# Designs tried in a protein design chat: VHH binders against q89az9. Part 23

Target 1, 320 residues: q89az9
Amino acid sequence: MNLNGEQKSAVLLALVGIDKAIEILKELSIQEIENIAKCMSYMDVISSITADLVLSEFCNEVRINKDQNISFINNNFIISLLKKVLGEHHAVLLLDKFKNQKNISDNIKKLNLINPEKIVSLIKGEHPQIIATILIYLNRNHAANILSYFEDNLSLDIIRRIANFSSLKKLGQEEFVKIIDNLINKYQNSMLNQQGIVTAVELLKLIKRDQETKILTKMFSSDKVLAKRIKTKMLEFSDIINLDDVYIRRLIKVFPLYELSEIMKVEKEEFKKKFYKNMSLENTNLIKNYCSKKIFISNDLIQKKRNNLLNSVKKILYNS
Key: E = the ipSAE of ESMFold2; O = the ipSAE of OpenDDE; V2 = 0.75 times the mean of E and O plus 0.25 times the DockQ between their complexes.

## First folded at step 8 (VHH)

Design v05 (framework vhh_7pa5_2; at its last look DockQ between E and O 0.89; V2 from the best seeds 0.00; counts 0 for: pae E 3.4 > 2, grease 27.3 > 24.2, SAP .694 > .668)
Fold by ESMFold2, look of step 8:
Structure v05 (fold): chain B 320 residues (1-320), chain A 123 residues (1-123)
Amino acid sequence: as target 1 above (320 residues)
Amino acid sequence: QVQLVESGGGMVQPGGSLRLSCAASGFTFSDYAMSWVRRAPGKGPEWVSTINSGGGSTSYADSVKGRFTISRDNAKNTLYLQMNSLKPEDTALYYCAKDSYDVFEILSQLRYWGQGTQVTVSS
């Protein structure tokens, strides 16, 4: 559905087989062949439904006696077809062009799915022209979110580079493909490492407390970085009151005061005292004033706010 | 032939200062924005700072902002990087680069660096 004429042609040529497709393509212009080949290079599988729809439409126009077929379009089919129609030299050049375009398109789709803050962490050391080029290829809303994480002067520089961007030259496309591939690989490796730590935390929570303590103690001796990551992931909201005052002061600096006041309204007095000890009199009075008001706060909202606070604590402890 | 010669590196203690220079030839220096890039041992290139052709607009990586100052003298075809409050994390080979809106030219310079100038921050 919503196939254009070039896409319909690509499906039909795949269905008729290579020998017949060659005869058909020889009647087309070079530009038409290029357009159809591009469509074919993006098609991995032709469903029986898609094939039937296209074939039925064509049969109504030309009365072609053709049965329903399922076919796989792959680079081997396209390579054979182009080589026979255009000759080996031209086929190789055209296929290299399509390979780079497809690689960029596929990887951009993956980048658009990655959290903006994570993309920033992956690209923050890249030259501003490289950052600008990546942002040009991304979805506009996604790129805008990413751009908002950079400081003002760098953001201005990046915007200037976007405004002056024309297009990637041939060699630039090859190098840009490598950059995008590397970013995707860095992201995937980061996610695999995260999954392992999540699994380790789940296992540690299921064993006896005595064994848990022994394992964590030995781990702190042998691999402090890993042990810190695991301990941070195991942190619960009830642990916040036991934090050193230094971390509480850093938390107060980062966490929105109005959200903190909402949490304070429903928390125990000892929890409140831990925070009041570490904040200005002005902020303490603001929170106390909010707590004295008769304001209903839903259980769902409070749990969300508590989780946000806990996540801020985890960020401070891991990054400290 | 674009030629960029870096100098001014050395060994300093944490908190110390260094001033890097980059002598440019083989192109009209005043027509181009310029950048500093560094490469720590075993790591890939990291962008440090950029200055526009006139010298009025500068940008810095978060890791060096407030500590490093990029400047240029178009009469002497020379680019500078004043590095203050140096940290062990600043230890790297430092390179200057002719800036470009063509990403291939940037990547080519990052791949085929010249000599650079070594900065080592340790006790």
Scores: ipSAE 0.341, ipTM 0.816, lowest interface PAE 3.4, mean pLDDT 79
Fold by OpenDDE, look of step 8:
Structure v05 (fold): chain B 320 residues (1-320), chain A 123 residues (1-123)
Amino acid sequence: as target 1 above (320 residues)
Amino acid sequence: QVQLVESGGGMVQPGGSLRLSCAASGFTFSDYAMSWVRRAPGKGPEWVSTINSGGGSTSYADSVKGRFTISRDNAKNTLYLQMNSLKPEDTALYYCAKDSYDVFEILSQLRYWGQGTQVTVSS
């Protein structure tokens, strides 16, 4: 069980009920109460398993009989508890503090689920201090991945800012929450747009080819960006062999040779030829050598690699 | 009181150049990193560039990288932004800002924009 002491305490207090919890809290310092309350505020739902584990641990420590209690920590419970223990005024103040923190936490959770590239695109226009602050609140691995997309000087600045970071003041927290909300909204909007593109592509694939061509041609004249997006999305892996050699050459320059080798191992000769004619003899031989090796790659992995190659091609075409 | 006064803006054709200046007063200029931020009509503030206190380190937004150069003269308490190869997308009010490790201070500056200097890139 990966709960810390404060979290466990929060669970226990929830399980014992408000009346007993109040009695217990009376014995705690304000700081302890605050810490526990904070934990409670972040624990919206306690699973029966978690509750049982915490109780079991507690019972083992104090040799108390196990009670089967399902505890739901909700805001009303926390409010009631804090009001009874601290008084209404202090409870409200504390709750306000927790709300802000919770808001940050909730929003950050959402950001943690967004891929690093997208995050970078969302935050690249922000002041480095804001970027730094965002990274501080993100999961470390995620933050590190995001940081890797920035140029060296900017990364250095961001790290410096992180190193000098002090806690957000209340006003700062409020503003920060707004920033994060805005970022999330931007992301959501982008996703909606992406879905639109997907839908458009699906429809275009279903109409007659002549009509598709006409539509895309007109679109290209009126909205080049949109047309490019759609065309790029329409590109399939099987279309790679039909690309102009110039794009293949560009692809070879940016796509890892090893990964390309993995793909070629399972691809048809026609696919291989398309690439071989556009690469050096040395690289060709490297790939051929790799293809001769008895290495097994899962279909899933191969598909992933194919997708990587396709994405690289799409990027090249989009930027052309 | 911190005072930042931007100048050097104007109207230019695409591909043109401008040099912005920011006169700083009310604080020890040489102790602080400085930034340029811009705000286009209907858009939120966009960070453009930052220079450290000593002028030895600079960073740029991807949108301006390779085209803009931030510099400073600490003896003159002045921040500069050389803008080359200007694009219509660069049209904005440009502001200089005192850097801070406090997010609130940064955000406050972004909210309470001074007059800024208008850059308009149009054919």
Scores: ipSAE 0.524, ipTM 0.860, lowest interface PAE 0.9, mean pLDDT 82
ESMFold2 (binder alone), look of step 8: mean pLDDT 82; pTM 0.838

Design v06 (framework vhh_7pa5_2; at its last look DockQ between E and O 0.01; V2 from the best seeds 0.00; counts 0 for: pae E 18.8 > 2, placed apart)
Fold by ESMFold2, look of step 8:
Structure v06 (fold): chain B 320 residues (1-320), chain A 123 residues (1-123)
Amino acid sequence: as target 1 above (320 residues)
Amino acid sequence: QVQLVESGGGMVQPGGSLRLSCAASGFTFSDTAMSWVRRAPGKGPEWVSTISGSGGSTSYADSVKGRFTISRDNAKNTLYLQMNSLKPEDTALYYCVKDSYDVWEILSQLKYWGQGTQVTVSS
């Protein structure tokens, strides 16, 4: 319930009723009216608790008491208010502007909930200015995570574009709305396709090993992208030792060292040597020190950590 | 430890023949499907042929059907590829692979290539 001054004003205007709200708005500057109308466009329903909190704060400042009120704010209220204050022409122009801004805000909220890895796969082919604009609107922590997946040259270019960003023009705003709508739709379609991939993997694991390989080998020749996705999801823990050292170094970069130490404690020396040659002496000594301790790790817990490592490998390979 | 040693490559004119060999050790050869994979200059890896552990089932890439014959001698732990009617397009580094699953990893570029034998077909 933390409202800024413009939001508190929007609540108060809704509570006093449209006739008095019109009189108050006519005393404000055009910019103040626009800011308050923007706040009202994001409001749907005001709870009794919210109304009481805002009224109590206002009454404390002005030393007057008001009864609690609940008011309904929707497009009809805002449309009527703006038409009476600004006239129909200007009201239509402002409402169209706010619609685009609300669409951007709603879709940005959805993007903030999507895993950074998946967002990277969706935007990897977009122009750097588009990527930069998306990152500007995202939560800073989420944007930083996404940026960390790009190579250094692209990351530098994106940061430069973010630093020089000023604002979207009306036409640019409408185009940006279409771009983020398309990204949301692509994400939803990819989730449906992922279910089919999981089913295919389950079926392939149930057939005879040599027939499985014949099918996958032929698929690689005819549909390389699909074959790579299926193969990556089929990887087993024993396959990790056969990975190119480049992937092992990438894995060590992102996987928690403590969890890796717990896995190394129970693994064969051949497995350990594969990792040691790809890590710093400092990290190698930390793992060797942990392995020398007499700490018990349950079979259930170690299997869970082995699965976590394998899943991290799958993520790295899927994106490469 | 698994060892695969390819041999029999060389320079051949178009229309000529070569026979590749792969000596295998460190695993039960007779129970293991074996494959040939090749890499032409400037191209990624390409599956060529696969033979079952018993030798009873074979398969070939369309580009080599009717020209190449895969075979094995389980008594000698040796895999063969007879290449007839060679074309310039067959110029590549040829690898044997002990398991069709490993072929998959090589084709998806999850593994790098090891020892191979060079075949060059030129006028």
Scores: ipSAE 0.000, ipTM 0.201, lowest interface PAE 18.8, mean pLDDT 75
Fold by OpenDDE, look of step 8:
Structure v06 (fold): chain B 320 residues (1-320), chain A 123 residues (1-123)
Amino acid sequence: as target 1 above (320 residues)
Amino acid sequence: QVQLVESGGGMVQPGGSLRLSCAASGFTFSDTAMSWVRRAPGKGPEWVSTISGSGGSTSYADSVKGRFTISRDNAKNTLYLQMNSLKPEDTALYYCVKDSYDVWEILSQLKYWGQGTQVTVSS
């Protein structure tokens, strides 16, 4: 784990114990103490490996049991430490401040676990300032990935807003947290619905084909959206060769040729033919040339690429 | 005091057009980005479009892209939203929002909704 200086300091202070930590903190400015305390408040568990690394960098004096995880979140430890160093009044103020910040962070942390595409779908209806604020509290890589899905003008506006961001006022924090909670709820609800669809698909795959077709046909007449969702979910990679050429042509237009080449390198001739008949001779030759190269691609990577292609097909079919 | 007064709403058939206006006062209009936000019945606020203070940059929600055009007349302190090819899904109260880098200024406007202007798209 790549920790910054403040985080390392926090780890160190936790490892040396409260008495020694107090002595160290006495030598620090109030701002430094605040920063370190903040870091402590955000750290839950420190692995033995992380602890060892930090100790190796900072201190030779502290013996730690390398086999034990050190729990950083002993709220009691932080409270006691701050009270001893800053006094009870200042400690309480800082803790309150941290608590409020942590609350916002905790809510947003859940968004870090959601894929970028889904996040975009959840937040695209929000005002750009809200989007910007959300991105500020997300992991940087995750935020960057999310940002890449927005149109250029919107992305620029969002970046501008991020650049001019100062802080969330208390009243704003409350409302912002509500927004995040609502987003999370929407996500959760969507997941529940997805689970239902998955279950439906699993069941449909187990019933007789004639019955499946009948059910889906009737469903299509009564609930086209649901039927499309189910049909799309039922589509497998192996089904791509059976698609109408019109969809293959659409796919070729939107799917990166290089990535398609990677897939074709490992696919059967029938799969290749299905695509070649629907693309230009030039592109065909490019793919053939690539296929002739002795390049090794891992099975995992190939599967990922196949999934990408399948997802693209699903998107095309769903929107048709 | 910041005042925003929306107008131009009405009832139209699908495929129809409307032009919304927002008269702004109480702040330097030309230096402030402006946005349209709408609220459909039973739904939360939905961002529609944003325009920079100078009018040189615009952004749109995917749901309205290609159909709606945001513009402004800084001499008149007026924000506009040209809505073409209207759909039933566009039925909502439309609000003008003064943008800010302070998220609370945005959230407060969304929390404390003004009158807005009603757009109803129905056959």
Scores: ipSAE 0.755, ipTM 0.937, lowest interface PAE 0.6, mean pLDDT 83
ESMFold2 (binder alone), look of step 8: mean pLDDT 81; pTM 0.813

## First folded at step 10 (VHH; framework vhh_7pa5_2)

Design w01 (at its last look DockQ between E and O 0.86; V2 from the best seeds 0.00; counts 0 for: pae E 2.6 > 2)
Fold by OpenDDE, look of step 10:
Structure w01 (fold): chain B 320 residues (1-320), chain A 123 residues (1-123)
Amino acid sequence: as target 1 above (320 residues)
Amino acid sequence: QVQLVESGGGMVQPGGSLRLSCAASGFTFSDYAMSWVRRAPGKGPEWVSTINSGGGSTSYADSVKGRFTISRDNAKNTLYLQMNSLKPEDTALYYCVKDSYDIWEILSQFQHWGQGTQVTVSS
């Protein structure tokens, strides 16, 4: 049984019922009541097995008969208990505090599961104090990884803010919860949209090309952003050779030359020509020199590099 | 009482420039870092830039980096934002914010948006 003393106490209080629990809580300090109530609030479901184990342990210690009914800890029980013990006003305040803390905790757990890059994309538009606050609540390794994505001046500012951080006040906590909730919602929506886009692309690939073109053209007129997303997702590596030279030039500016050289080594002459006409003679010669070398690259590595190039192209197209 | 009054907004063509000003009063301006935030229609607030109390350190959102410059004149209690190479996506109400290590002090300012200054970038 991995329950701590406060958790066990919470379970026992639930088992003894509200009337007896009130009498017990009246003998405790406000802090103790708060701690136990907090545990209760975090315990959504107590299994019968857990309850039995806690009860057995208690009975063994106190030598009381096991004739207690298993009670479920629910919000109504907690509310009633706290109201009776602390009064309505204090109970409400405490419950609100617990609710906010739980919400923060739950949302932080979710954020800890999101990759650092995605987190950065979600929070980069927030005020540095908000970013700092988020990082404080995240796992340390995760927070450090996220921090590494920010520029030096911003990182310095964030660290300064973390160093000067004091506990969130009640009002701040409430607003912070809202911010995190919004971030989570944005993330979730993005995921849903991504799946939707994938599905749409799959369907579009199965229909006739003429129909696909018509659909996307009409979509572009009504929802340019969606159309761009779909078109970008539909783009394959083989389509790169058909892109306007303006995009190839942009690609060459941002994509590492060495990596491009590696790709070109295994690509057809038509692909090479498409890039050579859009780059300097110097860079062309560098790539040609590399291609003449007997270097072995695994198929998997080549595919990875192709995907990198494709992703770069997609970014360029999407932002155009 | 803390007062922040933004000015300098307007309508410009893409590629144009604007300079925003924020007149601060009701607190020791030189003791606080200052920030610009903006809010586009239908969107939440977006952080734009921050400058420390002394003006020696600045940070920018990626979306404005290289185009915007934050500065301050502590003698005049004024915060500035030079905006160059403006884009349609820069269209928003711009607000100056008094920074704090207390998140509530920051967030509360977001809840009580003043008038701000409107920047519109359109062809």
Scores: ipSAE 0.798, ipTM 0.951, lowest interface PAE 0.5, mean pLDDT 85
Fold by ESMFold2, look of step 10:
Structure w01 (fold): chain B 320 residues (1-320), chain A 123 residues (1-123)
Amino acid sequence: as target 1 above (320 residues)
Amino acid sequence: QVQLVESGGGMVQPGGSLRLSCAASGFTFSDYAMSWVRRAPGKGPEWVSTINSGGGSTSYADSVKGRFTISRDNAKNTLYLQMNSLKPEDTALYYCVKDSYDIWEILSQFQHWGQGTQVTVSS
């Protein structure tokens, strides 16, 4: 047998039927009833073999009537049992507690699988106490990684709130369930929307170029936001020279100057001029000095550097 | 009975400034951290800034950092938000919030739609 005493009790109460189970539960403490009800709510299906083993163990100690019903544990049985033993109000409170605890546990498992940077983007607008509560329920390493994305004053506030946290009250559990459900929904919708954009870009790249242009032109007229997202995903390295100088200046601030120098060494003069006009004389001279050196960079490596630059551009445009 | 009364909102041009006030009563104001939260049309609550009970520690959402300053006067039971370099994106209904370690106490302060002070930034 692979069941503890509370689990065996849950199986036996299901097997003896509601009337007998009520009589038995009335002799138990509220805590014992809660523990058994928790076991029943988590034991969705009990095999006939397990039921037979538990029943046989019980019958070896006492005789049992043939008229006892054997059934699978489910919420209807638990609800009826708790209502008759504890009364309607107390039973409802206990069942809500179990529902909330299970929902929180299941959804926390999902959140622990989500990239920390993505979780930060989903929660950064929430009140610090809500952020702190989420972090308390996450895996400690995961929560620490997420916390590292916040600036020092907010991180201090969040840690202070974690240190002062005791537990979620009943109404707080209900709201926390909603918060966690909303976070998971936002994440899933963002992944579906991102996949849809990726699919649209792939289809547009596979059709004829004149059809592609016509479709994108019409889309900019009818749905500017969607068209912007698709154009950003479709950007090629050759498009960088056509960017507004504002974006070039932002790019220079975040992209490593050494890698930019490597790219500039092999690019056309008009590409170089676009960047030089948007940077300091000192940085321009550093790049020109690098370009004058006889340094070999393989075509494969320079293409990776170009792709890195393009990806930085896409991040700037996507977030603007 | 906790009561928070926001004021100081209004219409302002982009780049302008406003100072919001929140008069607190029904609790020991100096014992609690306080927050500003805002609600733009069609959006949910967005946290803006928090100040600890003594006033020595402040934090800000990225969208307002450097432009907004939270402060408090514990003798007057009043919370303030100085808003400079206002943008159209700052247009919202602004609420002050009594902080708590219980998320229900925070979220329940938004139950009464129409509380707060309106800030509108437009040309």
Scores: ipSAE 0.436, ipTM 0.846, lowest interface PAE 2.6, mean pLDDT 80
ESMFold2 (binder alone), look of step 10: mean pLDDT 81; pTM 0.829

Design w02 (at its last look DockQ between E and O 0.85; V2 from the best seeds 0.00; counts 0 for: pae E 3.1 > 2)
Fold by ESMFold2, look of step 10:
Structure w02 (fold): chain B 320 residues (1-320), chain A 123 residues (1-123)
Amino acid sequence: as target 1 above (320 residues)
Amino acid sequence: QVQLVESGGGMVQPGGSLRLSCAASGFTFSDYAMSWVRRAPGKGPEWVSTISGSGGTTSYVDSVKGRFTISRDNAKNTLYLQMNSLKPEDTALYYCAKDSYDIWEILSQFQHWGQGTQVTVSS
C-alpha cells in the first residue's frame, strides 16, 4: 500500500470506532488533527481490502481487533468525531474550510478541461486579481494558454499578481467558490444553448425551404435574438457572397489581409469581385499580385482559412 | 480608514465625453494600484481599468480599450478616468477601488453599490 502516515492514521481512526478515536486524537496537536481530518474528508469509500492492509500493518507492530464492518468514511462520522474532540464551534469552522477546498478542487478540474478560448470569454471582464487567482489554480500549461489571449499590459499585471500570491484567506476562499461555481454554470448553460441551436439548425435544414422561410420570418418577429443566432449558425461559406456590402467592408477591416489573399487565390472570380469593390485599390492590387503567384497551399489549410473567414463573418453578424 | 469618493458622472449623448475623479484618503495613495469598476443596471460588477501605483502601467477591459484613459495624480491623491466616445452600454454606476492581492478586499468594495458616480449615456 502507498499511503502516507497521515492517510494510514485516517483509515485506522475510522476502523477503531469513535470512542477510541477520540482518545487517540486528544493526544495529538491541533495541526496533526487538522492534517488527519483533511485526509478523512477526502476519503469517499474505504474498501475492505484497503482496511485489511492498513490493519495488517498496524497489527504487525501492535495487536488490535479487526473490524471489517467499517467500510465507509462519510461526513457524518467525521462531523461526530470532530465535534467530540474539538468542540462544536471549532469543528464547524474546520469542516467549512475543507468543504470550500474540495469545491474549489472539483470545479478547477472541470475548468482544466474547458477550451482556453472559452475560458477567456468567461473571465475577461473580471478584476485582474480574480483572473490571476483562477490561473494559479489551473494546470500551468492551461493557464499559460489562457494568459496568451490577453494584451501585454494586462498579461504583465496578471503575472505580477501571480508572483505576489500566497494563499486564499477564509473569506476570499468563500468568494472564490462562488466565482468558480458561476463560471461553471455559465459554461454549462452556453453548451446547452449551443446544443439546442445546433439541433434547431439541423432540423431547419431538413425541412422544405418555403416552410423554413416561414418559420424564420415568424421567429424574427417574436424573438429576434434567437432568430439571429439560428440564422448566423446556419450560415455557410457560400452565403458570404450574398451579404450586404456593409458587412463585407466590416469584415475587411478586421480580417488579416494576408489570410484573405490565400483564400482569394482559390475562390471564384465573382467572390473576388464582391470583395474588391469594397476595398482600396492598394489592397486589391496586393491580393491580385498574391493570386498570380504559383504558391502551393494544401486543401486542408485552405479549408481551415475558409472556416476562419466564415467565423469572422458570424461574429460580425451576431454582434450587429 | 480608507476613504474613496467618486465624482464627475452625469448624462451625456452617445459619442460624448466625461472625466471621472476619485479622491482618496486614509492610506499612502502612491503605494497602491487603483482600479475603476462599473455596475450596469441589473448586472454584476465589471472591472474597467487598473493603473499601477507609479502610474507607469495601465490595463483595460477590451470593451473600453482605446476610448477610456486611466490616470492618477499622486500629489493630489486623486484617480481619474477620461471616458471618450461613450456608448449606451457604458451606462453604469462607476466606483474606484483600492487594489489588493486579496480577492475578498477587492469584492467587498463592490458591495457599496449605493455609492459611486452615475454615468448615463442616452440616445
Scores: ipSAE 0.397, ipTM 0.828, lowest interface PAE 3.1, mean pLDDT 80
Fold by OpenDDE, look of step 10:
Structure w02 (fold): chain B 320 residues (1-320), chain A 123 residues (1-123)
Amino acid sequence: as target 1 above (320 residues)
Amino acid sequence: QVQLVESGGGMVQPGGSLRLSCAASGFTFSDYAMSWVRRAPGKGPEWVSTISGSGGTTSYVDSVKGRFTISRDNAKNTLYLQMNSLKPEDTALYYCAKDSYDIWEILSQFQHWGQGTQVTVSS
């Protein structure tokens, strides 16, 4: 059984019922009550096995008959119990505290599952104090990874804030929960939108090209952002040769020459020409020289590099 | 009582420039870092920039790097934001905020969302 003493106590109080639980809690300190109540609030469902194990242990300890009924820990039970023991006012405050803590915990768990790059994209527009607070609650390795994406001055500021951090006050906690909720919602929405875009692209690829063009043209007039997203997603590597030279020039400025050389080694002459006309003679000669060398690159690596190039192009087009 | 009054906003064409000011009172200005935050229509608040109390350290959100410069005059209790190469996406209500290690103290300063200085970038 992996329950601690407070958790076991919570289970037992649930099993003995509210009337007996109240009598027991009246003998405890406020802190003890708070700790046990917190455990109760986090325990939505108690399995029969867990209940039985806790009960057995309890019976062994106090030599009581095993005639207790299994009860469910629910919000109403907790609320009623706390109100009766602590009074209405204190109970409400405690419940609010538990709710906020649970919300933070739940949301943090979700954030810990999101890749660092995505987290950075979500939080980069937040005040450094908020960023610092988020990092404090995240897993240490995860937080460190996220921190590495920020510039030195910002990182310094964040670390300073972390070093000076004290526990969140009630109002701060409430606001923090809202912030995290908002971030999670943004993330979720982005995921949904991404899936939607993928679906749309799949459908558009299945219809006639003329119809596709008409749809996207009209979409562009009404929702430029959506149209751009779809068009960008639809772009394939083979389409790069058909791009306007202005985009090729932009690509050449940002894409590593060496990697481009590797791609060109296996590409058709038409692809090479498209780039050569848009780059310096010096760089052209460098690529040609590389292409003349007997270097073996696996198909998988080449495909990865092609994807890198495509992604760079997509980024350029989307931001245009 | 902490008082912050923003000014300097206006309407400009893309590529234009504005200089925002924030007059601070009610606290020792030089002891605190200061920040600019903006809120665009239909969007949540966005942190823009922070400057340390001494002015020796500055940080910026990525979208404004190279275009915006935060500065301060501690003798005048004034915070500045020089905005160059303005874009339509910079359109927002801009607020200054006193720094704190308490997020509530920071966020509570934005309860007056009707205040600030309006920056509008449009052709």
Scores: ipSAE 0.706, ipTM 0.916, lowest interface PAE 0.7, mean pLDDT 84
ESMFold2 (binder alone), look of step 10: mean pLDDT 83; pTM 0.837

